# Designs tried in a protein design chat: VHH binders against A-type ATP synthase subunit C (atpC). Part 45

Target 1, 342 residues: A-type ATP synthase subunit C (atpC), of Archaeoglobus fulgidus (o29103)
Amino acid sequence: MITMIYKGNRAAWAYIVARTKVMKSRLLKPEDFRKLLNMEFDEIVRYIGETEYKKEIDELGYKFTGPRLLDHALYANLARTYRKLIEVSFGASKFLIMKYLEKWDVWNIINIIRGKMANVQPEVVDDILVPAGERDMDFWKTLLVKDIEEIVKSFEGTPYYEPLSKIGSEDMSKIEDGLYKVYYRELLKLNPSDFAMKLFLDFIKMEIDIRNVKTLLRLKAEDATPDEIMECTIPGGYELTEEELRKLAAMPIDEMIKALEGYWFWNDVQIEGKEVAAVEIEFDKVWIKTISKRASNYPLSILPVLQYIVLKKVEVDNLRVLGWGKYYGLPSEEIERQMVIL
Key: E = the ipSAE of ESMFold2; O = the ipSAE of OpenDDE; V2 = 0.75 times the mean of E and O plus 0.25 times the DockQ between their complexes.

## First folded at step 16 (VHH; framework vhh_7aqx_2)

Design D1 (from C2 with A98T; at its last look DockQ between E and O 0.84; V2 from the best seeds 0.00; counts 0 for: unsure alone 60.2 < 65)
Fold by OpenDDE, look of step 16:
Structure D1 (fold): chain B 342 residues (1-342), chain A 124 residues (1-124)
Amino acid sequence: as target 1 above (342 residues)
Amino acid sequence: QVQLQESGGGLVQAGGSLRLSCTTSGRTLKTYAFSWFRQAPGEEREFVGAINPSGGRTYYADSVKGRFTISRDNAKNTFYLQMNSLKTEDTAVYYCATKYVYRWLTSPVEYDYWGQGTQVTVSS
């Protein structure tokens, strides 16, 4: 693994960045989303079926309808896209991409468990699985038919077993947090052995900050105690140290908000009068912009690739919100409220 | 642990009314959107309606618009589904679910908490 990290050279980065750039060019633009917001659900499906999602829409269209079709197609495309990135990468780039994409294992675990708890049909859970992490689709399918106990056992010997073993004794939200903590903890064990790794780790740390600030705001709005907040935050952030988080968590919400203005992720974010969800959207935008800026500063690095990965997810998330919103018959205003459009 | 509990279901004649309640226990979910779903035998779970955290915005499926009303009482940690002009096709198990308000428009699988459901039967 160490050897692979040092295999990256300038030419290798140029190659993967070039490939990623092409992929990035195919992402939907803000104008596209604006158009989609004015469409009916069926129109949206047709529209998406003429984009990079055509393959999945066509392949799944005979078996699925409605929002399940769209969701399944979107996530299938997402998985295919990420796997493609892995396939066209090598050496350090491949290693880092794969490590980052392990978060989808967490995603899949969570949704499988959620499905079980919600008594949702396994097939419906299958729609939203993203086999882009370490485990393949066959593995995930095996879990779909298992009970929670069996699922937990399937992760014995892995770092994810510890949080999963708490199912039934702790709130699912805590378990989810625990799973992500494991994910980030494992990433942060990586040694910043070279510049590429340093950039990668900084990226991860910044992402942690974004998650943590959202957690802070959310839980403060819920009148959570400082201890509760600290239990839900992820150690190893870029600027939000444990000490900082502890201080912030102990502050009244207004003071906390004011204190947050000094961090990199604030970037003139306006929170006053906004709903918590709207604020989170703002942080998402800041995150996207920040990644973009950093990627531009280091164009022959892992950052452009990570940027694309993030943007692709944002696109899929937006389309899902759009699809579900339209299908449920919600107004465009509410749908747009939940989208991240830059 | 957070738990949702539905109540108020039962048998009612077509044209009648029922009021369902969903009570949250464990903690206050002030930043969570609440939704009602229903599932008829052999069918997929269907979205009925939703209410945002503040209660200022409500949304309904077309099939229930004008007949159903969702409300929220944060002080009681309860939200409601008032069902009027009930039809036989409204017969289903009704579930309450909640999702953190950030991107709450999603698959039912991604909802954070679910109730056990309450049976609503509308007879002709």
Scores: ipSAE 0.874, ipTM 0.943, lowest interface PAE 0.5, mean pLDDT 94
Fold by ESMFold2, look of step 16:
Structure D1 (fold): chain B 342 residues (1-342), chain A 124 residues (1-124)
Amino acid sequence: as target 1 above (342 residues)
Amino acid sequence: QVQLQESGGGLVQAGGSLRLSCTTSGRTLKTYAFSWFRQAPGEEREFVGAINPSGGRTYYADSVKGRFTISRDNAKNTFYLQMNSLKTEDTAVYYCATKYVYRWLTSPVEYDYWGQGTQVTVSS
């Protein structure tokens, strides 16, 4: 049955790619974001209520207002969209989509624990949960009412237990890093049994490179030691191997920047005079461009589907930055600095 | 590991001034945006303002613009809220919070560290 799950063919890929193309056509365009930047918060909510997000805005508007309405609607729509993608897929495509989306379990675990530690009401944490991974919403709602000890016990027998068992003895940022390390480690255990799996695993390894270059730049800006940097990186990158990362982590920042120019993700990147956050956004743009090029090269594969999954998240992230920025009263130019618009 | 502690709260008459401090302990937070929030009884926690890591950009909620000033002293690991022309509606518990600067415009739920809060009471 595992072999049947991995078996892909061009007819199966043509089907899911066609379905994905329809979903992709509903994504907001750069011009939509430029319009939104000129709106006030209430106008933004009304505009979004005329888009793909109408269902969630209408359903939640009776119970929520302000930024909580927006957050809940955006993440509920994200979850519904991702679950729809799973529902319309089959065979190898369904397997790979489900495996990739399991990262949302990590997102949910982290934010439930954050809420408990910050003494946040469960209903506020519920606003940002994304039930698109292995566990369903009923599972997450059950965790919302448990204390941290009971939450940790709920993951006994899973790979996630080990980082969770360190709550109270390690800084929370290290616990969160550990959860993502588990996700990627388990995902990389998949064998490249055919070309479709190879394309998927290469995508994952390139995603790891993007996360690791961001981690490297952030921790260098924080004057972290090479050992501290290596503790926070994810093994299994495409070109940023463990050996490469150790060398980069040991360099002074200027030498490191020059060395980074030799990697796949250093295409048209300009970092002069930019703050670390702006540099990370440049890498987000490079990743999106790279995904687009690879999906064009393999148009009947998992890559167009993964492209859509990434682009939908980018749209939700942009809408969240926009909504919170306008609600807090920030100038449009400051909000735009935190958005990824191509 | 990282801890934030507010200080400088108290009772002040309307029209008066007060300066809040937020000190950090543990590791340095050079790459973090720093925000002030406040919460009055029976109300939700409200954004007051924020400052970027270098201190070159500050942001304020409309309700406090022109009256409040946020600053930071990286040498002392301390962040400040100078409150002038105080009004009775400024009465609240004031919290400092911090988030890594990358895409920090987000829900308060996602902030990395929070202080315990300090009471500010503005009498008529």
Scores: ipSAE 0.771, ipTM 0.903, lowest interface PAE 1.0, mean pLDDT 89
ESMFold2 (binder alone), look of step 16: mean pLDDT 79; pTM 0.820

Design D2 (from C2 with A98V; at its last look DockQ between E and O 0.80; V2 from the best seeds 0.81)
Fold by OpenDDE, look of step 16:
Structure D2 (fold): chain B 342 residues (1-342), chain A 124 residues (1-124)
Amino acid sequence: as target 1 above (342 residues)
Amino acid sequence: QVQLQESGGGLVQAGGSLRLSCTTSGRTLKTYAFSWFRQAPGEEREFVGAINPSGGRTYYADSVKGRFTISRDNAKNTFYLQMNSLKTEDTAVYYCAVKYVYRWLTSPVEYDYWGQGTQVTVSS
């Protein structure tokens, strides 16, 4: 593994970045989303069916309808896209991409468990699985038919077993947080052995900050105790250290907000009069912009690839919100409120 | 632990009314929308409606628009589904749910907390 990390050279980065750039060029633009917001659900499906999602729409169209079709197709495309990135990558790039994409294993675990707890049909859970992490789709399918106990057992010997073993004794949200903590902890064990790794780790740490600030704001608004907040935050952030988080968590919300202005992720975020949800979206926008800027600063690095990965997810998330919203008959205004469009 | 509990279900004749309640315990949920879902036998769970934390925005599935009303009482940590002009096709188990992200227009699977559900049966 160490050897693979050091085999990244300039040419290798150029190659993967070039490939990623092409993929990035195929992402929907803000104007596309504006158009989509004015369409009906069926029109949206047709529109999406003529884009990079055509394959999945066509393949799934005979079995699925409605929002499940769109949702399943979008996630299938997402998985295919990420796997493609892995396939076209090599050496250090492949290693880092794969490590980052392990977060989808967490995603899949969480949703499988959620499905079980909510007594949702396994087929519906299948729609939203993203086999882009370490485990393949066959593995995830095996879990869909298992009970929670069996699912937990299936992760014995893995770092994810510990948080999963708490199912039934802790809130699912805490378990989810625990799973992500494991994911990030494992990433942060990586040695910053070279510049590429340093960039990667900084990226991860910044992502942690974004997650933590959202958590902080949300829980503080919910009158959570500092201890509760700390239990839900992820160690290893870029600027939000555990000490900083603890201080912030102990502050009144107004003071906390003011204190947050000094961090990299604030970047002129307007929070006054906004709902917490809206503020979260603002942080996502800041995150996207920050990634973009950093990627531009280091064009022959892992950052452009990570940027694409993030953007692709954002696109899929936006389209999902759009699909579900339109299907449910919600106004475009509310749908847009839940989208991250830059 | 955060718990959601539905109540108010029962048997009602077509054209009748019911009021469902969803009460949150363990933690106050002020920042996220609450959603109602329903699931008929053999069918998928479907979205009924949602309300934002402030109660200023409510949304409904087309199938229930004009008949159902969602409201929230933050002081009681309870939100409601007033169901009027009930139809036989409204027969289902009704669930309340919350999602701890700004995107609540997602698959039901992605919701974080669910109630146990309350049965609503509308007879002809």
Scores: ipSAE 0.851, ipTM 0.933, lowest interface PAE 0.5, mean pLDDT 93
Fold by ESMFold2, look of step 16:
Structure D2 (fold): chain B 342 residues (1-342), chain A 124 residues (1-124)
Amino acid sequence: as target 1 above (342 residues)
Amino acid sequence: QVQLQESGGGLVQAGGSLRLSCTTSGRTLKTYAFSWFRQAPGEEREFVGAINPSGGRTYYADSVKGRFTISRDNAKNTFYLQMNSLKTEDTAVYYCAVKYVYRWLTSPVEYDYWGQGTQVTVSS
């Protein structure tokens, strides 16, 4: 039954790739971001209100202002865009798109819990929820009114319960890493029964490598022990095997950074003199370039669709950094330092 | 577990000064940006300012720029908000919050750790 779902046909791939090419053509370009960096916050909102985000900006503008308007509009548009992609897909493409987008359940869980722990009003958490995974918006809104214990109980019987059950006994950053670990573990249970599935699984494993190199950088900079670092890394990477990760985790951070030159994601990355955060952004750029190259090599596959999904998120992330940075009053150079512009 | 605790709040006359501290217990936060937020009753939390991990870059909301100064002492794991020329509209609960420096320009809900808050009341 699963095998029949995995077997796509040429019509399904051709159709969804064509649809994603149209959607991709509407993404903001690097020159758009250069213009936005020179705008004030209200100008940014007006500019965005003349793009594919118009619907959300217009509908939410009567209720929200400032960065909450922008956050809510950006994430509402992201969710609508991702749900549209699922809606217009079928067969193997629909299955893989839905599976990949289940990570947004993890995003929603994490931010609902963060909001509860920080005593932030539920309405503010609602601004950044993305109902694009397995659970719908009604489910997430129900969680907004529950306390943490009730939220954890809502995931009993799912793989996510195990990391959630550790809230209060482990540091929250380890809980969050555990949730993503569950997401990727469940994805890697899929069998590479044909070439299309192999392309998807290799993409996932490479994404895991990118996440793991970021985890290494972050935790090593915080002087975490190798065992603590390994607890937070995601098994199943493409080249960052468990053995490789443990070796890297044992190195001083300067040596670890140099050792990273031996991996697929090291392709002209400039790390000398850079903060850890800037190095993470360089790996983001390498990942985007790698996705683009592989999608170009396999244009009638899931890869162009995954490319679009990633690029749309990058656009939303950039716009959020712009919006919050301008609203907080930060200089454009600090804002740009946190953006991924290729 | 990481804990943040604000201190130094209280009642101050308009035009006066007050210094808030945020002390961190638990692990080192060397790669974290620290931000001060404030919240008046019935209002949303408002960004006051932030300082990067090294302390070399500071940022302030327009409403406090020139009056407030943020600093950090990584050796003492303590962060400060020096508040000068206080106004009655500065009355709020002040919160310390930290975010890993990677893409820290975000909604307050996404901050990693929060303090309990300290009340600052500015009377005329």
Scores: ipSAE 0.774, ipTM 0.899, lowest interface PAE 1.0, mean pLDDT 89
ESMFold2 (binder alone), look of step 16: mean pLDDT 81; pTM 0.829

Design D3 (from C2 with A50T; at its last look DockQ between E and O 0.92; V2 from the best seeds 0.82)
Fold by ESMFold2, look of step 16:
Structure D3 (fold): chain B 342 residues (1-342), chain A 124 residues (1-124)
Amino acid sequence: as target 1 above (342 residues)
Amino acid sequence: QVQLQESGGGLVQAGGSLRLSCTTSGRTLKTYAFSWFRQAPGEEREFVGTINPSGGRTYYADSVKGRFTISRDNAKNTFYLQMNSLKTEDTAVYYCAAKYVYRWLTSPVEYDYWGQGTQVTVSS
């Protein structure tokens, strides 16, 4: 194209952004989570049954109870919400939404395999499947009854086959990392043909940075070697390039922490005296704040849509931590430690 | 290659005691929460209890509180379940599982590593 029509691109995005704004207004607020933290498990399920999750709770409540009801309802709602975004989107917005949401195929693959290896009943794995990517629920349900070799064969001819073919010869953690590496690699093959695509690709690269700083911190806390750390990182970050990651991975932990101050995701983050998990939660908060700022700067683009996709997932994750924590009998302080509340 | 292996299962009379061990091979999982689950035939996997990475926080299902104790020894890559005052309803395959401490309150299916399970049979 000789000249990109920026006004036409903005108008093309207005519809999906308006739909997304309405959906975003229905998200639970921090005060809702404070209230839920004071409830017992059954109260939480009942409360959620009077929110945007009513449909799923009502439909599943006669068949399921306890944590299975909650998991199935939350992930079914997540899937329905994401499928709705795809259904109401057109053209470039639909393409980018579908490409981003293909990560849910990776989620489903990983959890089906985890369930097989742990001898978990297929019905329990079914509770957490999210058919929001390329494959539909019928496809995933057929995998639930296959053994691992048959599952791997189902991905022949796709980029996902290569990491899956290593099951049995590699640690499962490396297989899972490999699946996400494929997902991000395929996304990064998209060319920044216009400003809208550049916004999308920058978002992806920044998401990779957040994943990689978490991986770096986790594996340093495990005393992993620099080579082990590099094997687990995803290429293609925004500021955490492969070269930068190698430098950080080779540093003693104290020096590495100081060096992290120079990156976009570092804004008065304090690691001293915090558990690794708490530091990862802080980076989640930084990511959410960064998405919000960028979406505000480009309100007629894919960014508000990606913001909503991320925020909805955070809400589901928070509700799952709440539900499982209360069900297992953990105190509210431990549960809140694992939540991302802004 | 990280693997978890349970040991110490067997047959025990009601009222008796049994100690299960879960050993980790491969790299150390010192930032992982470890949990015991159990599964009787035809039933869903049941949470028994969990211990945080440092060992300072333990939590138990109501059905086993006061009877079971979980501990860990990170230097030996070993995680333990001491079961006292055993009942016939404690009969199950017992699994150890590990989840990285970040947001580890999840469905059992999402745990990062699982053992193969060890049978505990409590007879009257």
Scores: ipSAE 0.712, ipTM 0.867, lowest interface PAE 1.2, mean pLDDT 89
Fold by OpenDDE, look of step 16:
Parts: C-alpha cells; sequence; structure tokens
Structure D3 (fold): chain B 342 residues (1-342), chain A 124 residues (1-124)
C-alpha cells in the first residue's frame, strides 16, 4: 500500500486528471437542470436517456419503469463511472480513489439495513445500491436476501462490525453515523507521506467539517443535547476540532450560528430565515466551490478527480430528487428547493 | 429509540372517511418530512402524500388528490392522513414514514423511520 502511494508522478497525475476532465465535461449544466425542471417525468426519462446515462436507461428500460428505472439507471451509471475512474487510474491515484470510494460500501450497508427495517422488497433496495467501493455487486446481492443478523455477521472481523452490532439497540441514525465514523477514521489513519496524500487528507477533513456543520445545525434544530450532538459528529475535521464542536454544541442555536461564521465553510452563507435544508444546500454549494478552487490551485493532483467524484454524485442526487419529485407530482419549486445547482 | 406508530385503520365502506394518525415516540422530529405510503397485496409500496416539517407544504399523489389531506401537529408529535371519499382501490396497508428534510424526495428505502403500518379496507 505504501509503495503504491509513492508511485504517483507528474505524468500519472496529468493522465488521470485529463481523463477526469473529459468526464467532467459531460456533466449536466445548470441550464440543463432548469430545462428538466420544466419537464414531466416521462420527458425527463427521455432526456436523460439521451445523455451519458443512455446505456443504463436503455439496458434497464425493458425491466423497470417509473422512478425505479431512473434511480436504478442513475446509480448504475454512477457505479460504472466510478469503476471506470478506478480502471483508468494507477499507483497513488488509484489507491486514493479507491479509498475514497469505500464510502459507497457504507452507503450500501445502510440501505440494505434500511430496506430490511422498512420491509421493502429486496429488489427495491437493489435499485439504489452502488457497487463502487471495496465490495462488488455479487457481495451486496448476497446480503439482500439475508436477515439483519446474518448481514451483521457478514461484517465480522471488519471495522464496520462494531456499529452494525448495535442494530436493535440503537437508532439507525446512530448506526449510520457510526458506520461513517468508521469510514472516516480509517481514512484518517493514512499517513501524510507526500503532497498527494496531504491534499487527499485535507480534502477528507474538509468534507468532515461539512458533515459536522450540517449535523450541528440539524441536531440543534431538533433540540438535541450537546452530548447527543457530539455522538453524531465525526472527529478529524479540518477546522472543527472536537473541542470546537463541543463548544458549538453547547451554544444556543443563534450563538452557534454566529460562531460558525468564522470557519472556512461559511463563505457568506446566509442562514437567517432559511429552512435547515436550505442551509445545508448552501453548505453543499460552498463545498463544491471550495473543491473547485482547490482543484484549480493544484491541477496535477488528486483534487480534480475528487472534484469530479463529488460533482457526479451531486448530479445523480439532483436527478434523483427531480425524478422522484416529478413522479410524485410535486411542483418544480419544491423539487428545486432540494437540488444543488451551481 | 425513535418509533413511528400508525393508528386509525379499519374497515370502511366506499365513500366513507377514515383518519389515520402517525405518532412519533422517542424523539421529536421537527426537521423531518412525513410521508404516507400504502401497499396493496402484491403491489409495490405507493406514495400517498407528504408534508414538510413546518406543515406549510403538502403534496399528494394524483390518485388521492382532492380526497386525502395530510396534516401534522408538532406539539403532539403526530401527523395525520384524512381520507375522504374512499374507494375500494384505496385498500392497502398504510405506512407512515419520516425523512430528514434534506433531499427528502427519495426512494422509500432512504427514509429514516417507518411505522409498522395500519390496514385500511374499503368495501364496496
Amino acid sequence: as target 1 above (342 residues)
Amino acid sequence: QVQLQESGGGLVQAGGSLRLSCTTSGRTLKTYAFSWFRQAPGEEREFVGTINPSGGRTYYADSVKGRFTISRDNAKNTFYLQMNSLKTEDTAVYYCAAKYVYRWLTSPVEYDYWGQGTQVTVSS
């Protein structure tokens, strides 16, 4: 693993960045989303079927309909895209991309468990699985037919076993948080041995900050206790230290908001009068902008690749929101409210 | 632990009315959107309607528009599905679900909390 980290050179970064740049150019633009917001569900599916998602739409169209088609196609594309990134990467880039994408293992675990708890059909869960992490689709499919106990057992010996073992005794939300804590903890064990790793780790730490600030706001709005908040925050942030988080968590919400203005992620975010969800969208935008800026500062690094990974996810998330919203018959305004469009 | 519990289901004649309740226990979900789903035997779970955290925005599936009304009482940690002009096609197990308000328009799988469901049977 260490050897792989040091094999990255300038040419290697140039290559993967170039490939990623091309992929990035194929992402939907804000104007595309504006058009989509004015379409009906079927029109949206047709539109998406003529984009980079054509393959998945075509392949799944004979078996699936409605929002399941769109969801499945989008996530299938996402998985394919991320796997492609892994395939075209090598050395340090491949290592870091794979490490980052392990978050999708967490995603898959969570949704499988959610599916079980919600008593939904395994096939419905299958629609939203993203085999882009360490485990392949075959592994995930094996879990779809297992009960929760068997699923938990399947992770024995892994770092994820500990949080999963708490199913039934703790809220699923806490378990989810625990799983992500494990994910980030493992990432933060990486040694900043070179500049590439440093950039990667800083990226991760910043991402943690974004998650934590959202957690703070969310839980404060729910009148959570400081201890409860701290249980849900992730250690190892870029600027939000555990001490800072503890202080913030103990503040009244108004004071907390004011205190948050001093952090890198605030960047003139307006919170007053906004719904919590809207505020989170603002942080998402800040995050995207920040990544973009940093990627521009370090163009021959892992950052452009990570930027793309994030943007691709945002796109898929937007399209999912759009699809479900339109299918459910919600107005464009409500749908747009939940989208991250820059 | 947070739990959702449906109540109010039962047998009703076509054209009748029924009011379902979903009560949250364990913690208040002030920032959660609440949605009703229903599932008929052999069918997929179907979206019925949703209400945002403040209760100011409600949305309904086309199949129930004009007949069903969703409301919430945050003080009571309860939200409701008023079903009027019930049809035989409305027969299903009705589920309440909660999703954090951030991007709450998602697959049912991604909802954070689910009730156990309550049976609604509409007879002809």
Scores: ipSAE 0.854, ipTM 0.931, lowest interface PAE 0.6, mean pLDDT 93
ESMFold2 (binder alone), look of step 16: mean pLDDT 81; pTM 0.839

Design D4 (from C2 with A50V; at its last look DockQ between E and O 0.90; V2 from the best seeds 0.00; counts 0 for: unsure alone 61.3 < 65)
Fold by ESMFold2, look of step 16:
Structure D4 (fold): chain B 342 residues (1-342), chain A 124 residues (1-124)
Amino acid sequence: as target 1 above (342 residues)
Amino acid sequence: QVQLQESGGGLVQAGGSLRLSCTTSGRTLKTYAFSWFRQAPGEEREFVGVINPSGGRTYYADSVKGRFTISRDNAKNTFYLQMNSLKTEDTAVYYCAAKYVYRWLTSPVEYDYWGQGTQVTVSS
């Protein structure tokens, strides 16, 4: 286990937070999304080409068109932005940023395997790879040409091998859950040796709570058994411990919903009459609001940096939903249902 | 393992009709949106249309609006594509795909489950 002991260097946090505030100032505002919702696909691409995404649109525009241009540009910009955060950070901040961003290895693994199973062209999978974690882009591109057995073998000696070894024996959704379980388990091995590390670990545990409440509600809507629900949850939550999750999973849905009202993430959440997807978006909004509040309370810490990392991803997700929705020809109201706008 | 299986493809003359079916095995996908995609030789997969979990909302690509109708029967775990007034440009392999309804507006590669595809050939 690699443990980084933070020695209380406030100057290191001030530096990365200052750099992060400049990056955050360039994020799109709610008004920008309202404008974009009224545009057609080609107008959206041109609008984005006048923003922080200009470099990627310019570099990729001569070889890609349509939604592939947009996906490639958005994820390439995301990766470049995240690598910039790593490059301008040092000491404890660099270590924590790198550890958090390792989730993108899981994203890449999952989508490469999905592409193989669906017989989707490797070039389409390449559009959405994000080389922001431990492995670089060359590594991911070599996996695009391997079969599933060779991909699994490439992870021998890593914690990811165990869930990957179950491909073919278990449903793919359980394999994907297993990969995220590995990611979070490895993060939770870090020692809360000082207050800065505790802030990071609490953030991770709260993120796990958000993922687990979504899983609980989704699987209840699918009539999953308590055991099936527990197989899909991630251990190590902030308030949704394994014990709490087992109790909730065993309850009838109406009793469970009432019990959930007592947790940190239920502040003013309105689920009556909402579809599962809308409920998940409400929890996304709660998480964003919670991150913002905690970052403002601890401005010389990793929290403002994690806030930016989350907000940038939310922006990319919104732009992708918008682009694909307009390209598929969907009405703005359906596109907006899938966006997270505060 | 959840599997999607298409059926009903074949050869049809322009102006004709064809009905495709997609059956889910393993478990019911109650919270999933179901989409049809199609792929002509040498081209990328193209979105045809989608139906939400309850069946209350359907959306179609401009190229097929008014000619194609998507429906689902959750009791039979079956998802349908009714194709009317077929044109030669409708010739393609048609794929059934399922995506968990949360943020299903995404790249085809991110869909959770895919069928094997069924050939539809529209002759002139």
Scores: ipSAE 0.817, ipTM 0.918, lowest interface PAE 0.9, mean pLDDT 90
Fold by OpenDDE, look of step 16:
Structure D4 (fold): chain B 342 residues (1-342), chain A 124 residues (1-124)
Amino acid sequence: as target 1 above (342 residues)
Amino acid sequence: QVQLQESGGGLVQAGGSLRLSCTTSGRTLKTYAFSWFRQAPGEEREFVGVINPSGGRTYYADSVKGRFTISRDNAKNTFYLQMNSLKTEDTAVYYCAAKYVYRWLTSPVEYDYWGQGTQVTVSS
């Protein structure tokens, strides 16, 4: 693993960045989303079927309909896209991409468990699985037919077993937080042995900050105690240290908000009068902009690739929101409220 | 632990009315959107409607628009589904669900909390 990290050279970065750049150019633009917001569900499906998602739409269209078709196609595309990134990468880039994408294992675990708890059909869960992490689709499919106990057992010996073992004794939200904590903890064990790794780790730490600030705001709005908040935050952030988080968590919400203005992620975010969800959208935008800026500063690095990974996810998330919203017959305004469009 | 519990289901004649309740226990979910879903035998779970945290925005599936109304009483940690002009097609197990308000438009799988469901049977 260490050897792989050091095999990245300038040419290798140039290659993967070039490939990623091409992929990035195929992402939907803000104007595309504006058009989509004015379409009906069926029109949206047709529109998406003529984009980079054509393959999945075509392949799944005979078996699926409605929002399940769109969801399944979008996530299938997402998985395919991320796997493609892995395939075209090598050395340090491949290692880092794969490590980052392990978060999708967490995603899949969570949704499988959620599916069980919600008593939904396994097939419905299958729609939203993203086999882009360490485990392949075959593995995830095996879990779909298992009960929660069996699922938990399947992770014995892995770092994820500990949080999963608490299913039934703790809220699922805490389990989820625990799983992500494991994910980030494992990432943060990586040694900043070179510049590429340093950039990667800083990226991860910044992402943690974004998650933590969202957590802070959410839980404060829920009148959570400082201890409860701290249980839900992820150690190892870029600027939000555990000490800072503890201080913030103990503040009244207004004071906390004011205190947050000094951090990198605030970047003129306006919170006054906004719903919590709207604020989170703002942080998402800040995150995207920040990644973009950093990627531009370090163009021959892992950052452009990570930027794409994030943008691709944002696109898929937006399209999912759009699809579900339109299918449910919600107004465009409400749908747009939940989208991250830059 | 946070739990959702539905109540108010039962047998009603077509054209009748029924009011379902969903009560949250364990914690107040002030930042959660609450949705009603229903599932008829052999069918997929269907979205019925949603209410945002403040209660100021409600949305309904076309199949129930004008007949169903969702409301929320935050003081009681309860939200409601008032069902009027019930039809036989409304027969289903009704579920209440909660999703954190951030991107609540998503697959039912991604909802954070679910009730156990309450049976609503509309007879002809």
Scores: ipSAE 0.891, ipTM 0.948, lowest interface PAE 0.5, mean pLDDT 94
ESMFold2 (binder alone), look of step 16: mean pLDDT 79; pTM 0.827

